# VHH binders against q9lxz3: the designs that were tried, part 14

Target 1, 367 residues: q9lxz3
Amino acid sequence: MVTRRRSKKKKKTKRKKQSSKEKEKYQTFINLPCDLLQLVISRLPLKDNIRASAVCKTWHEACVSLRVIHTSPWLIYFSKTDDSYELYDPSMQKNCNLHFPELSGFRVCYSKDGWLLMYNPNSYQLLFFNPFTRDCVPMPTLWMAYDQRMAFSCAPTSTSCLLFTVTSVTWNYITIKTYFANAKEWKTSVFKNRLQRNFNTFEQIVFSNGVFYCLTNTGCLALFDPSLNYWNVLPGRPPKRPGSNGCFMTEHQGEIFLIYMYRHMNPTVLKLDLTSFEWAERKTLGGLTIYASALSSESRAEQQKQSGIWNCLCLSVFHGFKRTCIYYKVDEESEVCFKWKKQNPYENIWIMPPLNLIDLPLFDHRI
Short names: E, the ipSAE of ESMFold2; O, the ipSAE of OpenDDE; V2, 0.75 times the mean of E and O plus 0.25 times the DockQ between their complexes.

## First folded at step 4 (VHH)

Design b6 (framework vhh_7z1x_3)
Fold by ESMFold2-Fast, scan of step 4:
Structure b6 (fold): chain B 367 residues (1-367), chain A 122 residues (1-122)
Amino acid sequence: as target 1 above (367 residues)
Amino acid sequence: QVQLVETGGGLVQPGGSLRLSCTASGFTVSSNYMNWVRQAPGKGLEWLSGISKSGGSTSYADSVKGRFTISRDNAKNTLYLQMNSLQPDDTAVYFCAREWGTLYVEYSMDYWGQGTQVTVSS
């Protein structure tokens, strides 16, 4: 990497010179009245907001507050053949390349609360990774089948973090493995399989109100309560099987949603009634924005009805050999498709930046 | 003023060990990803190792993996590089460097130390 290091040093020299000039430019405006300062900062894109936050404490606080308002989930694409990663920012309609050597040999399994769960199929190592801080939290090894689904309950920095996976080695029994903070090893629980005999795989897992909801490729929904060590198959099924045409299960504030994507048709949104266990179609999301992907999904409550993302589904799909992000407005039945790159299929996942992303490292030249 | 000061370099025989330290002033190392970089005589810069803000993640160049260990003591505002099984081709000036940036702002090494000379020779 001698050549790469030379390029990096040259880039640093140019970047340092440019940053100095940018800091001088922003420094000229540090004495703006508070109302004008907020107007100026509110019009800056995220990268310029981050740079502006280096000017002084007052600017930092204003920039941080505005980042919270504008922060949306990011879409990360993982190459299947190398260790390259691409970030897509839906607010800017842009992508950039990332390289994390610490993730070499790992594939993505799940995303929640700003953390990725990564698995190495060659070493059987599990790893929590935060792409915003590059912090790693290794977990005990676990043998998993390719495409076996995993989930976790909350950030690994919490003592209440619980890892969960479910599989059926045979159609007779369901095997659940969990790892709770400070345990010496994985806990294995076995339950009689009460799912249909032609069940093959679990496709979707969400955590809600202390319970893991698991959706099968046949549309059966089951729940696991780790506090009770209780497994139950729920009555009722969605009208279409999730494995054949694109299906995403999501959770928001105790509500469970299922999104079906149909070829050349508008997406359908279903909501689970937790008292009757029946799925009901929804024509509005009540201001909710759902960011859906196969491995996990994110959601936000939008406050402004005039916002372009009010009652919106943001769907990551691979269509016509191109990566496509579809914004679908549920109540208007209208969509906008963004196609920017012809690529091989990628593993992809939505990730919500944590609130602490708005807190940048201290700058020595801050006044 | 930001300052990084490397210490611990010197003359060592092949197969020997050295521990380099990098003390920061004017900023808190716990806020930054930190790197070790070297420059051998007549060659360009070579990145060796990096460590995340908390110390929970480390990365190494293939040329030093298994021989060098990066660590940090955030309470002492100090970065370390433990170098074992030193070879004549490890002879170089060793620098610590601060990395600044986010996913939306290009990552770059914005502050470097003066360097410390390591000579591996019999």
Scores: ipSAE 0.000, ipTM 0.274, lowest interface PAE 16.2, mean pLDDT 71

Design b7 (framework vhh_7z1x_3; at its last look DockQ between E and O 0.02; V2 from the best seeds 0.00; counts 0 for: pae E 19.5 > 2, placed apart)
Fold by ESMFold2, look of step 8:
Structure b7 (fold): chain B 367 residues (1-367), chain A 122 residues (1-122)
Amino acid sequence: as target 1 above (367 residues)
Amino acid sequence: QVQLVETGGGLVQPGGSLRLSCTASGFTVSSNYMNWVRQAPGKGLEWLSRISGSGGSTSYADSVKGRFTISRDNAKNTLYLQMNSLQPDDTAVYFCAREWGTLYVEYSMDYWGQGTQVTVSS
């Protein structure tokens, strides 16, 4: 550092007694009590925390121990025609273009715990992909219809990872397939069709409190409990106003939220009461920020406006080749109804990056 | 093998009603979005109506909204189009078509019937 070089130059010209006094003063600053050093470091944003960790070993250890465990979700855009991908970090307003040729021909199915579930509709291949580490975990093949959804419960590195899909819906029966990590085969279960008399497609799936919640295009909510091999269609329908042109569902700390988008009014936010199975409309997100996509959404609670994103619905906006986000505050008048368009669910998805972004292959390790 | 057969076309006076049927074989109609499309003499194809596999989601072109009703009987594997208040401009060949693709962005129709003629005149 420039000041460090000047300090060494001054030390050369100083008398020995004067040099000892200045070294003692410098050591006193570096040797702050642990509680005071923790206070200083805890107020640093991630970028400055990383820079501070290069000061000395004591600062390095303190900075690493106090780093924030979660960052903002990133938005991934998938190219239709090549192997290019755009990652967007809304908290730093930073784009990154990457190539993943190993995913050629794949579409995204679901995102959770920093992993993508990818499906090739031509070869019927399934795999988990971590875009931050490039780790790849192949799964047994499965044929899926184009509008069929698949979700998973947790990272594929966990022995409790479970894949879930509804493979067919007939007048009389619903067929569910599950795959448990380290299993030899897909498990097939058949249940009586208890949806309203018409066959439905599932538009949204979330995993919460050990169960999968599945929302149909008609507003029926079903759950699947894999530990009990239990399927049920829950009573009640979300109040949907006429003119809805899209919906998103997310989970936060065991609570289920549903957002309806409209062309002529503000989005509506609904919370499911898991005991009565009734939907209640909310006027605000209550400090919750929702990063919405068609196949999976991420949520976080935040009391401070750290990234400038707080208490809002964060949506992707597609303008030709340029991709970015728009932020919609549910309790304010907004232009989001005029700018947001329903998108192909396979074109983008939100994903949570790992805590230590600097050590990832995507970053330069130079400081 | 997938087949769609339209029936119920014919001659109708202005203001009259007609019901078209489309019987499917080789697939279950409830597994797909189904569509009605028409082609007037010397014109291109005009999309009319779409129904989900459940029948719970329907949509209509502005030109037929309020006059035409799409429905299905999944037990008979049959799609219907009830057409009311018919006018001479409704004269066309009417096709049913199976949709294959995503419901979010754009439909792609992979199987079509041979069509049934509807003629509205005095």
Scores: ipSAE 0.000, ipTM 0.119, lowest interface PAE 19.5, mean pLDDT 73
Fold by OpenDDE, look of step 8:
Structure b7 (fold): chain B 367 residues (1-367), chain A 122 residues (1-122)
Amino acid sequence: as target 1 above (367 residues)
Amino acid sequence: QVQLVETGGGLVQPGGSLRLSCTASGFTVSSNYMNWVRQAPGKGLEWLSRISGSGGSTSYADSVKGRFTISRDNAKNTLYLQMNSLQPDDTAVYFCAREWGTLYVEYSMDYWGQGTQVTVSS
């Protein structure tokens, strides 16, 4: 009696097919081409970028890559009425509003290496301020005139940071004050005044290769070497530029540029010959982008090729109620002269953002 | 250590006189150019007077010429500023400063005292 063991084989096959379709639906967003993903992420505000970076590794990488691309200077606008600050990224054409109540009553004096030099004319307080981290580095008090210019050599986090200002110019003597990082007091040096009789004010100050260069509104260039405690007025003068309504001086890798703005003509760019100390007009910036503001100017060469913004002058402009910037190509005729107007020097300044914008407390997750 | 210490400041009536002293340590006053400088409240530094190391040459700002006299005592290593006919506008902190320079480095005032307050008021 050969009991026919009936083969129960059949039923296992159907369940496997349904699970594969559900896995396909979740893969759709993960498989976006990197370029498209970056394009989408590039449109996200930083806050959302951060959120997006938490989605997956691919998104994280894309988000971070977009955060690093902002190596261009940002424009910071200072409100006259409140303690509000507006950051503008010209590359992304994005604005960010910040509030720093700790800087109430302060005005900007200078910007370099991502730091602001801030001054309170009521309390005579000076401090370095990082708008991205909100770090403050105080220094000894100093009385400053309204038009007095000040500069510093590098980030105050460096022990080599030196602050420089001319505090007094008399008929016979010029008084310079310097502050070294972590010093208790200002160092005062007085030199014979060798400036021309038509001297009015120092308009621009830049630091280059251990030396502070100071440009007067009359076109005289002076230098101060803090290491030698040496002051001198250089013989070279930029060509006379009648009708100029603005001047910017900037340094890039040891080279010093001077830009004159005009109401009715294109800007003139001069480069200083450090051997002869003569100014030569330049028709090109050699790939350099200069971000110019009244108190300080930034320059960048390499990284802007990706944005298509290179070999140009970037200037803040106020159009109606909108603050923005304009680009002037030095080698091309531009209408920049009609668009740019001289502004209050304390109303805006270029600042270098940190390489990693993620670390910016400005993007307090609480908003 | 180089040090300059100013003394002799105080309150004086208009038309009055004061004599400021600056005692140096760490260097010889008679071997250096010495200066008097002042800073009024809310104003910058103002150069007033200079004396050569030899004492043979003195100079004055126009604002104090005829009223102030710079001198020194070599034995005491002390610089002086005789101030006569003081006016309210002379109210300031007064500093003495040494000039230093070389053939290759322009002379500058490199060491300063802490200053002494002079107040001219009725």
Scores: ipSAE 0.000, ipTM 0.197, lowest interface PAE 13.7, mean pLDDT 83
Fold by ESMFold2-Fast, scan of step 4:
Structure b7 (fold): chain B 367 residues (1-367), chain A 122 residues (1-122)
Amino acid sequence: as target 1 above (367 residues)
Amino acid sequence: QVQLVETGGGLVQPGGSLRLSCTASGFTVSSNYMNWVRQAPGKGLEWLSRISGSGGSTSYADSVKGRFTISRDNAKNTLYLQMNSLQPDDTAVYFCAREWGTLYVEYSMDYWGQGTQVTVSS
């Protein structure tokens, strides 16, 4: 028999004991007509729906049938000094502190489809890690420079999973390394560097429609097509104001977005025109919510205009005197700070939880 | 104009030693971190070692730690790599590279030499 993992929280939250009068009101609520019960339950957040499902069989059946699992990304914060991790769910405003000894010595490289790509710079070991299941998939070793970016195309459980890294070690050439499932070793491809003469670092990588888009610190955008082994540098440059303190690139259903952050000015939101390869500034996201972090980003189409995160940028770290996790409403040009962190932008990442999250050990509603 | 020229490569027996030199022109090496990187036949680039502008800080890849020593002579504007206990797997083209640094980016290299061939064989 497998012993279930319980929460390691230092302090148990004590809830106030209900009074006899409150018990009477609650008993009356349990006797509510089915239609009214379903209306009330349909308006409960996920956490309250889970708790309501424990009341009785009728409520359990109603709660389960009306349960909406918000597929909003979670934010993972990595400790600088140990193997402790803070997982934040913005939809439930819930924090979970976890300890992953199997990730000791590893740093995060990328996040996609519920999986993290982790790298150990001392052993050169690459590891796929799923924080919701604790599944590990080791990959062949690869030496990487500290600033070298890495991405993958889809979950490592798929035979179509492709790992990708790109580096420009000189103005003469770029080196691309790929690893496809069931390969004996890494494939290396070398292309002439047609980016700017001075060395360009690659800041952002996104995978879209079978190709990798790579953005440099100077705003050069390059495309790598692994099926054709083709590398191309696109002509456009994103317009940005002087003094930008960070940039985030994300993909949603074939569309590419870029966000420039400033210490004392509103963010600039840009969308790539895939026909002209020109960047155009956007004042609305059409209901899209972008979850941006330095190494990777997630996005979600929000269905309700009354949602607090409709048409919003959710940014993990803002560079400045104080580093804060913020919600920025693009159309209102207003922000709400929901978490404050004095962390390196490369020590946190957004991750998409699986649809069956409620049934997983990390989401034990009994804890 | 910035130039880096590597010398000192050649054929050496397993267990032997070799010293590589990298002469810089067009900039002052004491102002930059410098790196040694190699490329074995049919393989990608492998970073080996890094040295600060003053020489007070050095780091090494695990594959060469204890066998290779990076040093510099700022008066001669020259970088060195002393290679001891050479193995056949050390056969590669060896490059010196200048590091361009930013606040958040380390090991960013902007100028490389043409490389010098090291062959470890009996």
Scores: ipSAE 0.000, ipTM 0.135, lowest interface PAE 20.5, mean pLDDT 72
ESMFold2 (binder alone), look of step 8: mean pLDDT 81; pTM 0.821

Design b8 (framework vhh_7z1x_3)
Fold by ESMFold2-Fast, scan of step 4:
Structure b8 (fold): chain B 367 residues (1-367), chain A 122 residues (1-122)
Amino acid sequence: as target 1 above (367 residues)
Amino acid sequence: QVQLVETGGGLVQPGGSLRLSCTASGFTVSSNYMNWVRQAPGKGLEWLSGISGSGGSTSYADSVKGRFTISRDNAKNTLYLQMNSLQPDDTAVYFCAREFGTIYVEYSMDYWGQGTQVTVSS
C-alpha cells in the first residue's frame, strides 16, 4: 500500500483477529439474500457502512448504492504553531488530526459549499482551498486588517463566484471590495456609513438570495446587493438582547437566523422576516440543525433523531470562558457541553463535506 | 462499476519518452486525487506522482521529479503521465490509482488499474 504523503517501510497488514462473535456475525452477513443485505446495510451508520464496503465487491457496491447517510458539517480547528489541523465530527463526538502543508502561513476567513477561503497576512495572498480534493485556487492579493471579515457567494469553480469584504476606514464611510471570477482587479465602492458609531465592526457575513447580509458587533444589519451596487442599513432597533456575550448569523435556503449566546442563560434564536425585516424569536427549528462558528455557519435540515442531533444548535464558542463545543436542543431547552482543547475561536470553522460519500476528505487516521 | 484502464506502455530506448493514459469509468476523476504508482520486477510498489481534482496541485517522488509530468483531461475523464529521459531503472508495470479516505477509514488507494508495462532497454 502506498499513499502520496507517506512512503515508509512499515507494512500495516489487514490482519485483524476477530472475536468468535464478530466472526459469526461476519459469516452470516456474507450469506444474506440481496433484499436482506440492502435492509441491513441501510441501517448502518456511516462508520460501519464504510467498513462493510471493504468486505467484498458485492457489499462495496451495495454499501455505496444504499448509503442513507446525510453527512453533517465537520468542525476544523487550525493549529497556530504548525500545519496540523484537528477535525471534530459532532454527530460521532470524535476528533482526528489532518495535515495540510500547502496551507502553511494561512489563516481561515470563510467556508461555503465545501471550500475554504484562506488568507496569508504576511504575503497578502488569498487562496481558495478544497480539503476534499486538495485543490488550490489562488486569488489576487488584497491587504486586509487583522480582524476584517470576508465572504464569498458560491464555490470558486462557478463563474458566478463573488468575493466580498467590507470595512470602515472612517466613521462617515464604509468601503466595499468585490472580486468576480476572471476579473483583472478588485472593484472598490464607497458608501455613507449609517451604522452605530460605538464598536462598529463587522462580525458576520452571509450570502442569501443574491445579497450579502452584514452583521455588526452592535447587532445592526446591513445589506449589499452586488448586481445593483447597492448598500442599505435596516432601519429600527437592533435586535440584540441585554446580557448577550456572543452573536452568530446563519443562512439556510433563503432564511436568515440570528443566535444570541448568554453566559448564564439559554441561547436565543431569532429568524428574519425578509418582507418586513423584523426579527421573531423561534422555539423550534422544524428539524433544522445549525452549526455556528465565529467566521461562518452551516445547516442541515435532515432528521437525525437516532443520533441525538436534531432541532439543535452546535456552537464552537467560549461559554463562560470555557473551551467548549455546545449542543443546544432548541425545542427541549437542554444543553450538552463538550470541552474543545483550544481557545482561539477564529481558528475554528464548520465545513460541509461533499454529498458524494465516496469522495470524503483524506485522513491519516480513522475516527 | 468502477474501472481504471492504463494504456501507452511499451518498449523504449534509454533517453526516450512515453506518455501513459488512464481512462476512468464509474466515477469522475475531477472529484478525486489521482496517483501513478509503479512496480519493477522483484521490487515493491513505488509511488511516483499525484494530482488534485482540478489539476491545480501536483506532487512527485524525487526519483522522477523533473522527468515525469502528471496531467489530466477532466472532459475525457482521463489521467496522463508524460515520461521523459527514461532510464533502464524505469522498467516497471505502471498503475493509476484513485485515492480515497474519510474520518472513518484511513486514506488509501482504493481502486487500481490492471497496469501497463514499460520496458527501457537497449
Scores: ipSAE 0.000, ipTM 0.269, lowest interface PAE 15.2, mean pLDDT 71

Design b9 (framework vhh_7z1x_3; at its last look DockQ between E and O 0.01; V2 from the best seeds 0.00; counts 0 for: pae E 11.6 > 2, placed apart)
Fold by OpenDDE, look of step 8:
Structure b9 (fold): chain B 367 residues (1-367), chain A 122 residues (1-122)
Amino acid sequence: as target 1 above (367 residues)
Amino acid sequence: QVQLVETGGGLVQPGGSLRLSCTASGFTVSSNYMNWVRQAPGKGLEWLSGISGSGGSTSYADSVKGRFTISRDNAKNTLYLQMNSLQPDDTAVYFCAREHGTFYITFSMDYWGQGTQVTVSS
């Protein structure tokens, strides 16, 4: 009766050794440190990132984390000759070509919250366009002058979205038009002209805390409060240094910044005191990175500490045949002023990408 | 041919009321943005009120807000300005004008009436 017990023990030991060797073979790629995995995944195009995310939970998490990393504004270049758009991510130094035939004949007017305001000078059509989703929100038609500036307060998906533009400036009166989300028509308001007589154009418009701020080419700042239907010209003027070849105005969390560019000197950064309405020169941006373009500028706080890019001015530049951007550190002497040249305001604009880039159907994976 | 004809002007005492009319021909008032503008002696043009074509939204200058009312009769293709509580400072030639678009540095009013004189005097 004793002999039968020996044979069963040998079969169990062989199965355990085979299972351990098979488990060792499968462990090779799964156990990459997260940082190395992220490094590898960061080199993948979005399509492959998506594929990689299907491999396992760890890969999924790594892939998704990299998709969120692009919290910096992107630069859109608008072709003069075709309906092609080039997206540039300065953080990753990557380019993506997009085609929007639906925007044929359109020029950009403004960008905010991931949306573009687009205008067709031939049809007088205005629309909001999301380049990432290709969503379009049409608006009532409006004739606009070439140099006429327009701004909006927030994403058009919000019921609080307001569009603002000055449509006429005469000797005596200023005409403002506003458009509320889902409105049927433009609201027109007329105010007494209190601008200086040497006024030529509004160059910059920003929205902050319910108010549109409009900067003239002469340095006058005006404000429009839609809620109060109130227009006023503020007494403060930024100290203009002779020789400025460009300016950018941006808003960040209720603060308004003005940047003057020069050909032969470093940029000047001014901050508006909202109490006195005076401009004060700033030596630092306090960790803020400003992505400046002629029509609109974006700002980002602290999130780019990881990239080492903070307290910087980011500008579009064209070097030969390559479109890129340069960073100016406000607290350092830089030669950026020599590299930057004023461009056509409609040729490029900064835009905030969505947090989840996976939702970008538009990346022509063919390149 | 596009034409605007203002009527209803005249002499009125302070505190009085007038109703101005502007009859359009050659275009439809209800399809256009229409304006009332006045010019006092020795003064520039002053915008008073506007009405949109699509929705009929109205706007007023602060100087006339609460006193003047812009309206239109689509059937008559006529624009109106009801003026109440008239003051001597309201003495001017009143014009109706069609806005054809938006110009950045100039009024975008392409057609004007001949104007009607309003005189407010005791």
Scores: ipSAE 0.005, ipTM 0.236, lowest interface PAE 10.9, mean pLDDT 82
Fold by ESMFold2, look of step 8:
Structure b9 (fold): chain B 367 residues (1-367), chain A 122 residues (1-122)
Amino acid sequence: as target 1 above (367 residues)
Amino acid sequence: QVQLVETGGGLVQPGGSLRLSCTASGFTVSSNYMNWVRQAPGKGLEWLSGISGSGGSTSYADSVKGRFTISRDNAKNTLYLQMNSLQPDDTAVYFCAREHGTFYITFSMDYWGQGTQVTVSS
């Protein structure tokens, strides 16, 4: 990193000339040809890329551009015994252990855009947490049942951020609570229950095209449109496959995917047809990359072509008790494994680091 | 509150047989997927066999298929592993484990027994 300190006034001309010569040296180094600069920067680990981006505007633009192109999601795990969390980059096989005592007793409810929605079931506190910036955004308290899910539409830094949860389901009614940016209180809405009688819980919620899609534990799909304050139950259910051990639901550009996980078989990807509301298996991801993680968190679907990781499921699963992180190529039926031996992989959550990491405490020497 | 206790391990000659038992408390085996897993000295965990909570659906790792049989007795809330044709490389600590079994969540094993030692030696 180049210091922006300027030379003090000097009595001797030789000292002033030496300071000017040092300034010209740094300017010449900064003005490397773009392709050479890109080559140098592309070889840096993320931490050093961030440090390099603070050199000057030209280096900043090159570093940020490479981060967008080559940055992969990370895994995060929150310790159950102390106030620490671990971030792990499987592509570089590097980890970082961080502490944040204010999260003691919190669990993750939902993740999106590098933010985690965190809930303390003992105090009923709700907050957003960004593990990269360490920013916390407190939200109004709300009592939540153990198996109740909450989701949000976008980063809490947006004035459009909306929180959504289903607070109760009776034979006759469904009660929904929402919270819109900077409101004083939660809004409560009650709707006719149109779900089948054997429904128990909502297990997956994704936000797509302005609405929340909610999957029940029995495979029933419902939606909530906050702009219309409208609730409805959609036809169609994903086929139940024998041997399925769990699933994730995620969204990409308005398309909704369900990933079945198996103990002894390759994972299966289903796509929802938004016209017929039937689920169809995908034998290829068509260049799409999907990151599948923990039950309480949203998996983000991404298409990556230049990063070298594309057209695959990225799984943080405990495959046959081989603590592993798997990149699975659906159309090749092949996998590449990365081992992460100290964590239960089913409790790890994929998150994308922010594009701009300047001024983040994550890379402070004290951490 | 939830507990799994394995018994039935011991020393056996090559070609011999053992039957392991796993008694559950705090939950019912008939409502959960149950598994047998082993760990040989200096090795990682190896999944061996699983059985569905409500049905006779069973599965086996290739390393034990045809030699090991998983079963359960719902009245005794007990899981069994019958092990035949044992060889020295079957020497390990054997664990039973409950699989986190809900319709649409990721699989995981959330409760484990303390394990029982099986030693196959002349």
Scores: ipSAE 0.000, ipTM 0.206, lowest interface PAE 11.6, mean pLDDT 70
Fold by ESMFold2-Fast, scan of step 4:
Structure b9 (fold): chain B 367 residues (1-367), chain A 122 residues (1-122)
Amino acid sequence: as target 1 above (367 residues)
Amino acid sequence: QVQLVETGGGLVQPGGSLRLSCTASGFTVSSNYMNWVRQAPGKGLEWLSGISGSGGSTSYADSVKGRFTISRDNAKNTLYLQMNSLQPDDTAVYFCAREHGTFYITFSMDYWGQGTQVTVSS
């Protein structure tokens, strides 16, 4: 039923007079009505939308109005050629290829709050990089072993940003290195090694409520509180089935989750009880979606049960089958596999895009 | 070329003393944090002691604290470990190890010596 009301299509719109040599120039080449221009631009992938927004004021306004506001993480794949990077949005199933020459020679270490931590093993340089703004923040050099993990607490634009790594090459002590924003050098702390005899490496690091949670290859969980300079090894071990091919640890609003992957079995999803420090198996995530990769993870609470990403595990690498992305629905015990690309687990990572892409600066105005 | 050479190991009676030396070539020890590490038969690497490039900061594992003293002579490009009150449990191959930190001190060992054998027995 149509009620008696004035249609916006029949209203005369008040327009601000704008005249410039630039506008006159562009109107010579692009003379399309706003509605038709929006229809054309709405079909462009993100990279082309960003490029189109640099053509002229009219195209900029149309492109900006049509940018999708993303609230779910995107997946970055690192290419060995041409400093090229593939951004993938799993909610829209759309790809965008970008070139980041400033990251030549760098490997990814960690992702948090829209920032990547990058490491150059030849120069020992550490670099924070934002792929959405292309901002770079170099950090003091640090030598790292090939399998050494590193994490940070929050965006490097914050004065509270803390870099953290933990290693052990000896059985009796572990070494923790931290860097606080604006410090002149890395802080080193040495603690007695209370981990299992067969401990070899740290697999996963997450930051939650002011502390770093560190998981070893043997399933031991340790925590580091940088405010107290306190290290503790928790006595409990996560229950897992034989033949696990990898694990992912993530944090959501103060809760810690651990996912064990298997070649021929459904993943095991565990949640840490912060009171007892015991792991409990979960058959539902209560609307939570976990985006897991070998180096870091992201999470989102989805309100709509009918959403394709509700109560789901989104995995960047499936061990044993050399796959690059899996959607696993925890409550249905079903999976949808896509993007069958063989890639090293250390060559991809999840990243949270900004909530409003409209606020991003234009990519390369001069082309 | 970076090279570390340990000397001064040998057979000693319980309660005895030994002084280990580590001579560096291909880099300047005053620019690096240096460590002593040992490996007992059938066991993994055990960290013992560390010293800053200036020599102003030292640290020790609980098992050797009060018995072992780390020192350096930057003019000779040499690191030392003075071991007193030696026990049979101190029997191990002893290694010196460099930390690489061009402008910043990093607690990571990138170059190791060949090791020197210390045997404590009667």
Scores: ipSAE 0.012, ipTM 0.556, lowest interface PAE 7.3, mean pLDDT 72
ESMFold2 (binder alone), look of step 8: mean pLDDT 81; pTM 0.825

